VH-VL binders against q5slc1. Designs and how they scored, part 16

Target 1, 112 residues: q5slc1
Amino acid sequence: MGALRGRWAEEEALRFLLGKGYRLLWRNRRTPFGEVDLFMEKDGVYVVVEVKQRASARFGAPLEAITPGKVRRLLQSARFLLGRDDLPVRLEAVLVHGTPKDFRLEHLVLEL
Short names: E, the ipSAE of ESMFold2; O, the ipSAE of OpenDDE; V2, 0.75 times the mean of E and O plus 0.25 times the DockQ between their complexes.

## First folded at step 4 (VH-VL; framework fv_cixutumumab)

Design g61
Fold by ESMFold2-Fast, scan of step 4:
Structure g61 (fold): chain C 112 residues (1-112), chain A 119 residues (1-119), chain B 108 residues (1-108)
Amino acid sequence: as target 1 above (112 residues)
Amino acid sequence: EVQLVQSGAEVKKPGSSVKVSCKASGGTFSEYAISWVRQAPGQGLEWMGGIIPYFGTANYAQKFQGRVTITADKSTSTAYMELSSLRSEDTAVYYCARDFTYEYYMDVWGKGTTVTVSS
Amino acid sequence: SSELTQDPAVSVALGQTVRITCQGDSLESYYATWYQQKPGQAPILVIYGKDNRPSGIPDRFSGSSSGNTASLTITGAQAEDEADYYCNSRDSSGYHLVFGGGTKLTVL
């Protein structure tokens, strides 16, 4: 199911966030609103992390934009996974630029 | 489990075109790419190009640019490779393979289609 | 250039270890993928990524990478391992795939 998503990119994003003090709660969880790459916790706040690969993808395929609709669906997914809507949730993205052996990361906070 | 079923052997004349099909069964066709690889008798493997049906994008090896066209029909879960201006050196077995775009490997291969170019 | 180079042939005695090597500039950036091909058959994937085996591939197959060199190691070679082995990776642009010339493994 994750064939168009880079497993190596998600693994590197996870290592990066763990190094910043994030704690992993769930990985690759499917909900009625879509799939959540990484569901984490940092300083008492739940964080939904979308991982995007910005490498020279095979066949020159464009990377999917993180749209307002996607942001809203990620928030709905977080509420579904938590079973409640009164907990603080933050939406973030990690962009992985480059190749498996030579990459850099960009860490963003997503707006509603 | 995904399987790739290729069309039957072809015998073509120099200067003509051939179109080989690759039908996927099992799995979601749009979740992966399809690559085409050929092998001339007694020679090694040669990548020709591939397509990502989900994005509608195809890419070709430089050697085949202008002669090869790779397409996909999502409604029938079928990818096609058409090679034009055939020469005797195009005689080969042509394989299609499932290609994981962001992981860079091909895990499921068709059995191959033999194309013979002779006068 | 992004071309991948393999020795055309290598031999190993039954039960011994053999290493098949692939060299190319693109291997500085991308891991090699390895395919096994027996006469009259389509290739099968044996190693991908750093050192991943698909389900069904025996534990005796492993991969390694250092700089512009990738290797496939078969520890305790068996008769059924006799085949052609191809490395595969991306070219320097990252958009195209390139195969090595293949290595014919003979198990003595």
Scores: ipSAE 0.177, ipTM 0.768, lowest interface PAE 4.5, mean pLDDT 86

Design g62
Fold by ESMFold2-Fast, scan of step 4:
Structure g62 (fold): chain C 112 residues (1-112), chain A 119 residues (1-119), chain B 108 residues (1-108)
Amino acid sequence: as target 1 above (112 residues)
Amino acid sequence: EVQLVQSGAEVKKPGSSVKVSCKASGGTFSEYAISWVRQAPGQGLEWMGGIIPYFGTANYAQKFQGRVTITADKSTSTAYMELSSLRSEDTAVYYCARDFTYEYYMDVWGKGTTVTVSS
Amino acid sequence: SSELTQDPAVSVALGQTVRITCQGDSLESYYATWYQQKPGQAPILVIYGKDNRPSGIPDRFSGSSSGNTASLTITGAQAEDEADYYCNSRDSSGYHWVFGGGTKLTVL
């Protein structure tokens, strides 16, 4: 499903996070539990970042919501990539609104 | 490596319909859209519409609404474009293209299907 | 309607730089994609996004965008670059693709 999301949105999210002092570890990694858009580190905490682009309501499905099931699968993906489940991991999202030349970002921490 | 293989040339009478196929090989068919673009002899490219098989949604250029129907069969990785009420002005080469619609570009194109509308 | 405007023809001397332009209101919001088409062939993607080249496209091809104008630049034009070039982007609604009229490049 990754091919149905825009790489431009992930590039802008990554650029934004790098500007906030995040360090990139992995991009677009597939795991048995799904695909991780950005796997990053900030102040000793591993961060899984889900990037969401708002889809046009008239051309394609609405933006897929981040559900409790999705959150659980992202945590499982992080454990798989790290090879352990005792490290601090945070789930975050970057929502990209607008068009490639005129957009805004919304950055939030996801609750379990 | 993805390839799009289109059906062969057609010669049609005015008022009839034509259905062109586009079979994808390689990659995951449901992970991209398929767009249809035509080109009349000596003229430019004109987008007709596209379909996102994963969502089952098609969208059409205003000029072709009511005459064009775009469908996809995920079991055979094949997209179809049917154009009805054919006129001589519909004589063109019809291309299908892999459309990364949420990345805003098309990359791989079929070789084209020539449709000639004549009496 | 034609929402993207290109000049129909342009010429460049072998080894020189040429710029092909595309203009339209939607280019304020979306980057143009550029396709090259040679006689009897399907179009080939040469530039997408702001200035991205697909694998296999020579680095003499570059893109730029400013306001409602997008440009394709060929630095050091070669004989094999002689072709029609089409810009492509979303219409103002964002829901449909629209093509420019195409520019025929002649390499002299």
Scores: ipSAE 0.327, ipTM 0.777, lowest interface PAE 2.8, mean pLDDT 87

Design g63
Fold by ESMFold2-Fast, scan of step 4:
Structure g63 (fold): chain C 112 residues (1-112), chain A 119 residues (1-119), chain B 108 residues (1-108)
Amino acid sequence: as target 1 above (112 residues)
Amino acid sequence: EVQLVQSGAEVKKPGSSVKVSCKASGGTFSEYAISWVRQAPGQGLEWMGGIIPYFGTANYAQKFQGRVTITADKSTSTAYMELSSLRSEDTAVYYCARDFTYEYYMDVWGKGTTVTVSS
Amino acid sequence: SSELTQDPAVSVALGQTVRITCQGDSLESYYATWYQQKPGQAPILVIYGKDNRPSGIPDRFSGSSSGNTASLTITGAQAEDEADYYCNSRDSSGYHYVFGGGTKLTVL
């Protein structure tokens, strides 16, 4: 799925989060549990950010829900990348609505 | 690197159907979409439709709705484009292309399949 | 009625700069993608997104966008640049691709 997501959307999500004081650690990391779009840090908490682009789901494909199973796999990915299981990790999403020249962002905290 | 290999040239009669294949090698088939674009002799490029194999969903240009069917077989990394009720104006070269649909571009193209509709 | 309009032909002298334009309402929302096609060959991606060049495409190729107009610029045209150039974008729904009519570039 990584190649299907727009790079412009991830770039805009990153710019938005950097503006909110997030620090980038890694982008587009593959783990045994799946791919992590953005791995960030904010106020001593590690954050896995899932970026989703709504307007580009052409070919009739619906936007995939972020399920509890997906949330657990993202947490496992974070622990794998950190090499530790005792650090605080938060899961978030940035939804990108619209087109490359005309878009809005929605920032969400994901529930376990 | 990804390569797209298309089936060979076809000569068809008016009213028949043609099914062109596009086999991907290299890369992960489910990480991208496949689009179909045709070009009549001496004419420009015309998008017919595409499919995202990951979802199994296809999208068609309005002009081809009801006549074109695009499918994908993930087990063989092959996409298909079937065009029915063939007319002389369907004589064209048919291309498949790897489509990063969420980035709005096609980067790797097959060599094309010539379809001639002749009576 | 084409949703994306291109001039059918343009010429440039060897080593000079040429600008190929594409115009359409959808370009207010989407960046144009540019393809080069030589006789008997499949199209080749030249520019995508705001101004991205795929690996292997010479740096003399660049893209720009302003309002409903997108442009492909070739700075210092070479003989091998002689080809048809197509702009490509989405229609107003964002659901379908639409191609411009193509511009035949002659390098004098």
Scores: ipSAE 0.426, ipTM 0.836, lowest interface PAE 2.2, mean pLDDT 88

Design g7
Fold by ESMFold2-Fast, scan of step 4:
Structure g7 (fold): chain C 112 residues (1-112), chain A 119 residues (1-119), chain B 108 residues (1-108)
Amino acid sequence: as target 1 above (112 residues)
Amino acid sequence: EVQLVQSGAEVKKPGSSVKVSCKASGGTFSEYAISWVRQAPGQGLEWMGGIIPIFGTANYAQKFQGRVTITADKSTSTAYMELSSLRSEDTAVYYCARDFTYEYYMDVWGKGTTVTVSS
Amino acid sequence: SSELTQDPAVSVALGQTVRITCQGDSLESYYATWYQQKPGQAPILVIYGKDNRPSGIPDRFSGSSSGNTASLTITGAQAEDEADYYCNSRDSSGYHVVFGGGTKLTVL
């Protein structure tokens, strides 16, 4: 079975990214700047992935955009986890719509 | 191929504690979670809790909170389950099982450790 | 909270099809996983996810789900299929594992 803690959406996002050739370095790491859902690597670039889950997209509030403040905090978290600020870092998101048995994924690169 | 090797049978008195070990071989220990599942004689399977060694975080079934402690030593690839304040109802076979972080199932099981609690 | 219910026993004639069911509210949202346990042995994984079989599990085993019910189907039951079958899944929080009570399959 998957993680004993954590959201199913994060596990589906991870599975999706592993299928795309990403490698997992850390999961659910807390830093002074916030929590990082997935910290990954692909082709020599370190990737911070924010996972957002929306169970009832049709009747709920619109999925909120990741704010510039959140983007800056994710970058600071990446630097903290790496212990360096000279390495290539990319910020990405996986949006998960639905439930574990009936969902769809959207994968996007976040602007810095 | 990953294998889970458990410690040997234990006989304990009521009120004591027991600590069972589960050593993983043949794979990357920190990549997977380890669950503990028990089975009383003639009864069904009951999940007690588990640990994600990479984070050092454990999670427990409500019934066992306060009595069970699950830990892991990444350097020896060994997970431990300690159950305190033993009662006769704790007599069971205790299994450890590999719980995939990415796949949502327990695929490799230890052979089980029999714990008998008797006066 | 979310509990999984299985009938305690079921029988099937050699070569016939049997369906073992698991019911619970969490199965609306999470997949059930199925295990086989023979006397004196640890459980073995039979079906996980939607309808995935681990290496070494015969193709006569399949899984399905509808609403709050998950099913394990054995098509063309064999004598060696006589065992206890357990389902498990996540509770409503997604953080805890819960097992069904088990179903004893007798092959006649």
Scores: ipSAE 0.007, ipTM 0.585, lowest interface PAE 12.7, mean pLDDT 81

Design g8
Fold by ESMFold2-Fast, scan of step 4:
Structure g8 (fold): chain C 112 residues (1-112), chain A 119 residues (1-119), chain B 108 residues (1-108)
Amino acid sequence: as target 1 above (112 residues)
Amino acid sequence: EVQLVQSGAEVKKPGSSVKVSCKASGGTFSEYAISWVRQAPGQGLEWMGGIIPSFGTANYAQKFQGRVTITADKSTSTAYMELSSLRSEDTAVYYCARDFTYEYYMDVWGKGTTVTVSS
Amino acid sequence: SSELTQDPAVSVALGQTVRITCQGDSLESYYATWYQQKPGQAPILVIYGKDNRPSGIPDRFSGSSSGNTASLTITGAQAEDEADYYCNSRDSSGYHVVFGGGTKLTVL
């Protein structure tokens, strides 16, 4: 787990997804292709979820974009963690806007 | 497990500068930020500024703008706080602390460096 | 600290419950973080987030918030709880760290 990540945002994203019937398999896993915030399962499909905090961070920490390269690396990470490349995998993101006491979530599917 | 080790006490004259060091051991230095907090005798905690070594980003409390410079050397896992144009009211204990910028808290603190400004 | 206001002092009898409060506009948006400081020592983290306690902090410590006010509660105060307590949050920019003025807790 990266120390600079928004753990409260990730916890809220996880709570939101659990409420939608997702099952948590792994959290904060590192692979040769990068880090995976949440690795989940929903309706027989494995889902890699990237969580991005869109609130201001102390000291002006940069907010990272989700690029096409990042999307491809998330897919590679999913295949690495599963040890297979024939299973259905979805790449998703949860963007957390606002503050710990007043936030909104934006849930989207990432395209390759 | 992270430990922050600060440099020793300093006695300085008014108008001089002081540079305090904070060396991190354990954990990965680039995965967190370092905040600097001071405390004058009998007074409360006062945040001076902080740095995110992995990004090279430093930010300062407005009160110290222009007098404080916070830097980090990733090769030695050491953060520095330099305060210039010292005045007697800068006499304080200076702490460094590990800061999680997106979580808004400091969990590990150095033991403090006493800086005395006197003529 | 004008951004976060704490009463300077509070007293509690051994075994009783005490509540230390912190008030400021940023607390409408962010949870306060609480630090304990004993004479001659560095502060230690006691409560962070909504009501999270670091490993090693006794469960008699808890946090709560309502509107622009945050509270640190010690249920069944012990002698070793005598210390200064500081709340922490952000300034109006959301960018800088701000401490409350501190509350000196005396355990009688």
Scores: ipSAE 0.343, ipTM 0.800, lowest interface PAE 2.8, mean pLDDT 87

Design g9
Fold by ESMFold2-Fast, scan of step 4:
Structure g9 (fold): chain C 112 residues (1-112), chain A 119 residues (1-119), chain B 108 residues (1-108)
Amino acid sequence: as target 1 above (112 residues)
Amino acid sequence: EVQLVQSGAEVKKPGSSVKVSCKASGGTFSEYAISWVRQAPGQGLEWMGGIIPDFGTANYAQKFQGRVTITADKSTSTAYMELSSLRSEDTAVYYCARDFTYEYYMDVWGKGTTVTVSS
Amino acid sequence: SSELTQDPAVSVALGQTVRITCQGDSLETYYATWYQQKPGQAPILVIYGKDNRPSGIPDRFSGSSSGNTASLTITGAQAEDEADYYCNSRDSSGYHVVFGGGTKLTVL
């Protein structure tokens, strides 16, 4: 994996989801629709997880909204990676607030 | 019902480049990819790459990586395939096709553009 | 060698059933799609996804898969079915589309 300068938030999101019983299938996969941060499975359902970090060095900047276009891109990325349309896919986000030593996670379900 | 209209036949010298266009008629590029597939005389179909116009992202077959560039202009509903460093082996009919990412099939095909590479 | 393998030629008697096969490791994961091509024409989609046939494609065409093999079946072959048939799918990485070498069907 190598050094994760600036990528600590994604590592923490992964640890959080593993602790909730999710299983990791793919990480940081590039597709024609964009990059999938975490592609996981939970109770027979495939889960695409978008990780969003609020950089503490940029005070006052809100987290980027997860737009309908982003949701569509994530779903299309999942279908591309799976190569199949008969498997259930859920879209989720983990929002990471703070710094590596002091952070809070917020977990959202976007689509089923 | 959408149709894909391709540019006309080209005759090129070895070492040159060719750029083929593919325009959606009676529809748009929304919610699908455009793939480029070629066929040399008497040979089979060969996928070169594709683009998702809604996202501007392209993906290329290993064999063509570095020689092919696929682009799209959503305002004109036109996709382009540019192939550089042409060789005689690039003589083929070049097809564009609508590619559904959810079902992974190509349902609407252009009529093809013949490219002849001759010295 | 090719990622997807097809026999180059197959024959069937008029009115009989023929099965055209496509083999490759990626077919254990990804669907095969089938196309018909007649001389001088662009390919036509005949089977896609699990068991889907586009509107306008005769019901004698069907698709199936088992393990690393996908099959296109024509039940009651007609003279107009004489053509080249190509399968395609994803390569083993899942990132690229690959075609089989094509099968020429002769209707006797």
Scores: ipSAE 0.006, ipTM 0.564, lowest interface PAE 13.8, mean pLDDT 81

## First folded at step 5 (VH-VL; framework fv_cixutumumab)

Design k1 (at its last look DockQ between E and O 0.25; V2 from the best seeds 0.00; counts 0 for: pae E 2.8 > 2)
Fold by ESMFold2, look of step 5:
Structure k1 (fold): chain C 112 residues (1-112), chain A 119 residues (1-119), chain B 108 residues (1-108)
Amino acid sequence: as target 1 above (112 residues)
Amino acid sequence: EVQLVQSGAEVKKPGSSVKVSCKASGGTFSEYAISWVRQAPGQGLEWMGGIIPYFGTANYAQKFQGRVTITADKSTSTAYMELSSLRSEDTAVYYCARDFVYEYYMDVWGKGTTVTVSS
Amino acid sequence: SSELTQDPAVSVALGQTVRITCQGDSLESYYATWYQQKPGQAPILVIYGKDNRPSGIPDRFSGSSSGNTASLTITGAQAEDEADYYCNSYDSSGDHVVFGGGTKLTVL
């Protein structure tokens, strides 16, 4: 659910990845399999990036885990957006911890 | 356009309870929280708590712990705030507001429900 | 009482610039959100984040922050700006919403 993280956190994740040489292709793109937060490319590989915010939730809402089922749906979304399934695709996450004025990022590779 | 419609004014006796409703229209009710903020006569704004309807989870200000229950019904796009063990100091206008929790603002407010507690 | 401190009243001459301040430890971590309230009305959001104005808020309203202090600035104040202004942030734990005590702005 995209509404369970702030736009500020997504912007910081994007800035971080751009600084690491990633190229942005699409953003907040809906597919029949779910929403893709960031769809990017790095070194000839397409990358789906899920952004999660880990700042304290005021309502104690459970943080949605990135389950094996979610990972499969992200891959399906990538293939849908590309219109083919024969291209290299990598799945990643960026966890944003802290507050808008004092945050840190954790960058993860997700494997099927 | 998004609107929050609150239930009508209430007059209550000390020791009783009041339940105020807040019906939302427009868009995805569950993607944000509904927060409750009260304002006693001549006083400032005071946050009481809120709920994210998608999760059904509520969060309460420490001052109101044990006296406030906040719930939501996604099928009717309606949130509720119930305040028990009423005292004269609970006389106030009670607002509901659409709260974008991770963006840190409340952009749409109900017009308020006046609750008067008197013997 | 709240963790956010505002002066209870501030005055400005018509057409002049005024700053309304909000102080609290949590403002080192969060931007303040600002609400305007006129008598008998619900609050209206005027500034959020670092300096974002929602649609319909005149560009004479701006926000700023430094350290544990946030400010709402009105340049070229108009008679219609006369209102109470509340800052909003979080308590020290980041879990609870906190409002300042409010500042009554008088436009002379």
Scores: ipSAE 0.311, ipTM 0.784, lowest interface PAE 2.8, mean pLDDT 87
Fold by OpenDDE, look of step 5:
Structure k1 (fold): chain C 112 residues (1-112), chain A 119 residues (1-119), chain B 108 residues (1-108)
Amino acid sequence: as target 1 above (112 residues)
Amino acid sequence: EVQLVQSGAEVKKPGSSVKVSCKASGGTFSEYAISWVRQAPGQGLEWMGGIIPYFGTANYAQKFQGRVTITADKSTSTAYMELSSLRSEDTAVYYCARDFVYEYYMDVWGKGTTVTVSS
Amino acid sequence: SSELTQDPAVSVALGQTVRITCQGDSLESYYATWYQQKPGQAPILVIYGKDNRPSGIPDRFSGSSSGNTASLTITGAQAEDEADYYCNSYDSSGDHVVFGGGTKLTVL
């Protein structure tokens, strides 16, 4: 298991989102429901960001990698972190295509 | 400022095991990985493995798979490296280092633990 | 897994520029990290990423990359720069850390 693998992707995703006005609340947080890569806030809305790394620069199937189960766990994790379940939480994904030296980012808003 | 304090020198017999500790202070133990790197006398640096204490996930160099175990105790901010089935070739200085998880550099190193394996 | 290769030894005259190069297939994908080590001491991080220098490291140290190579450049070598220099990166899988064999730098 690549415990240290792909952290650069999360860092790049974070940098990207910070540049877009997102505010970081938590990163790499383990909850009883799973791990949250980035928990952020944008325009008063809480956002769970899933960072997905792709081995190549070609476009993939972004939504196929996020299963309904994963979505549920992420929402549960968000509610856990917030300590409440009455606030809307948006799920987003940042796809990192490529390698640390040559990559591109794809930002997806997952409307549930 | 983060500091890594390692356990003292070890003298071991072939076939035995050694467990080296690395205690972190002055920072957040959960925000980085601890890597273990050894250096045989007159030789280069050799990565053995690492652990992310926050997650408890460790990875190892293939060379040491099955013979090395890296663990971490978050409550004491201490990482451990246990190497079993010691052989003379394991004689080396063993370093722990803070490995920043996002950029993959080791910016803080312990002073090293000398492990001598001799019959 | 992938490996990183360095020249075992290089020399530089005081005040001159020297480049230590690291080569490996994984460097196509990953940046190299550079460490300085003096006898009896633990390694010290000197360069990481594209060209990042930690606080406390003199600006005469710089990093660069090209293709499957990474280089540490010391512009205006000082006597205290005499040391072993190791490049470090990940293998092609990204799961394992690898070190170069080290380069002994002699300052003449």
Scores: ipSAE 0.097, ipTM 0.755, lowest interface PAE 2.6, mean pLDDT 89
ESMFold2 (binder alone), look of step 5: mean pLDDT 90; pTM 0.930

Design k2 (at its last look DockQ between E and O 0.05; V2 from the best seeds 0.00; counts 0 for: pae E 9.5 > 2, placed apart)
Fold by ESMFold2, look of step 5:
Structure k2 (fold): chain C 112 residues (1-112), chain A 119 residues (1-119), chain B 108 residues (1-108)
Amino acid sequence: as target 1 above (112 residues)
Amino acid sequence: EVQLVQSGAEVKKPGSSVKVSCKASGGTFSSYAISWVRQAPGQGLEWMGGIIPTFGTAYYAQKFQGRVTITADKSTSTAYMELSSLRSEDTAVYYCARDFTYEYYMDVWGKGTTVTVSS
Amino acid sequence: SSELTQDPAVSVALGQTVRITCQGDSLESYYATWYQQKPGQAPILVIYGKDNRPSGIPDRFSGSSSGNTASLTITGAQAEDEADYYCNSYDSSGYHVVFGGGTKLTVL
């Protein structure tokens, strides 16, 4: 998410994951393969987290599926940021539904 | 603490362009945005657009799309707003502000740059 | 012609309580932020989020919201509170910053 106004969703996702014991390494890092929203670590595993946001089903587009192509780019980004390809990496998404005043979170694992 | 220092007043003719600078003093850019807000004489505040300098992506109010270009130079901690095809209606004070987009507020404002468009 | 509507002027006697309102459809979804502006000066932030005051803003300033209306309340108004007050939020799309037209507060 590159829009100026999407950062509230990222902050809520970050707070949620920090509360689950994740440790933040980097955020909003660009790589040749795309932007990584949150790059985190939990229990010795590196975690690339994609944050997706929409206001409501009534006024927004349907939630877009995370494609195999996107998964591949996230993995390539992780290896680029680590400078290695032999470390355990997990892909996750946090879906932020709603607005700053009325939202909920859904946490998903993206590993294929 | 961060202060935003803006370039000086400008007098321009219709049809020309103006480029206003906004330098972060007492720090460097971080993950916050720099937003540009103008105020015509006797009028209210109007958001023009902004940029998150660490990402380099600029966003614009639809009213100004095609006329405004917002950029940032991370090495000098300076943001720029360029408004082209100036009209008399563009006479205003132009502010830059540190914008915490997640928390929806602008906490540090530049002192403003007066741009006068006349012939 | 903003999506946020404010009364253009309001008055309060010294030491009394005043409420400045801001109305707009987007306020059902987003909080309002409040700025104070004195003549010839840049705005300063006074209230953000539900009811947060930045450092240096007196506790006589508070914010509230309900439905499509947000309010800035000044309890025990002082002479230095005389200023223009702007509410700020997003448009209905959630992408663009919008300001109300401003309210001139006169302290009598």
Scores: ipSAE 0.007, ipTM 0.616, lowest interface PAE 9.5, mean pLDDT 83
Fold by OpenDDE, look of step 5:
Structure k2 (fold): chain C 112 residues (1-112), chain A 119 residues (1-119), chain B 108 residues (1-108)
Amino acid sequence: as target 1 above (112 residues)
Amino acid sequence: EVQLVQSGAEVKKPGSSVKVSCKASGGTFSSYAISWVRQAPGQGLEWMGGIIPTFGTAYYAQKFQGRVTITADKSTSTAYMELSSLRSEDTAVYYCARDFTYEYYMDVWGKGTTVTVSS
Amino acid sequence: SSELTQDPAVSVALGQTVRITCQGDSLESYYATWYQQKPGQAPILVIYGKDNRPSGIPDRFSGSSSGNTASLTITGAQAEDEADYYCNSYDSSGYHVVFGGGTKLTVL
């Protein structure tokens, strides 16, 4: 059940970002540094997207699960996937609040 | 270019609290994190904690958990570090730094705020 | 939590190469960041990531990693390179940032 919950949230996040003009490169990609939920490209910039499902419908909740180390490892993962370490990578998060039948999305962008 | 301007030196009594501010000029905190690092006289650098305003997340070193509070005001591009229950061992220079969590590098540093704790 | 360890002091002759090493279990998972600090000054970023130099940092500074170690190498040490050098990374949990104890570099 937990895995299924994560899946629908990721699907909605993906759909949302695709609608925003993002291009999907990889999803659920394992690397030596961890798993990348969505690896995408937007306007020539590579984007690592972390998808988080939350029961609360409240926006603006802290991303407590994304530790500083997690951010760093996500960049390492991105560079691993790209095979390059000289390209800019942006980290974004999509919070999916609610249930498959009633949800809202919060898109957080951390720019370099 | 981004500069971090810290509040002035503080002299505090043991048991009191100190709140140091760090204002970003020439930029905003919306795109990066702010870390707080202190350095006691003749000692090394010690990470205290940091905040990612965009994510609304603050992180603290275990040593300071429960005694330090890090906040950020995006409207004023100012970060704060409050340390309570001050001890003589808290005498140090306190730095704020712009922290890009992707690489986790701190490329812009404040000039430091000297906090002296003495009875 | 994991710690980062550095030699407290090293020396290098002018124009020679020196390597400052940082060791810690977390370095298996995370890159190290290196800072230079001179007396009375704030630290200065010199190396980050795999081997990245910020603008303004001489190319004689380079970074490397192997296993649970990270190293800062100064190829052709200059007098102005005399300073304290700190490595920095996350601990194994990823929740905490840690600094090495610092290495005082003396240029002879």
Scores: ipSAE 0.022, ipTM 0.690, lowest interface PAE 5.2, mean pLDDT 88
ESMFold2 (binder alone), look of step 5: mean pLDDT 90; pTM 0.931

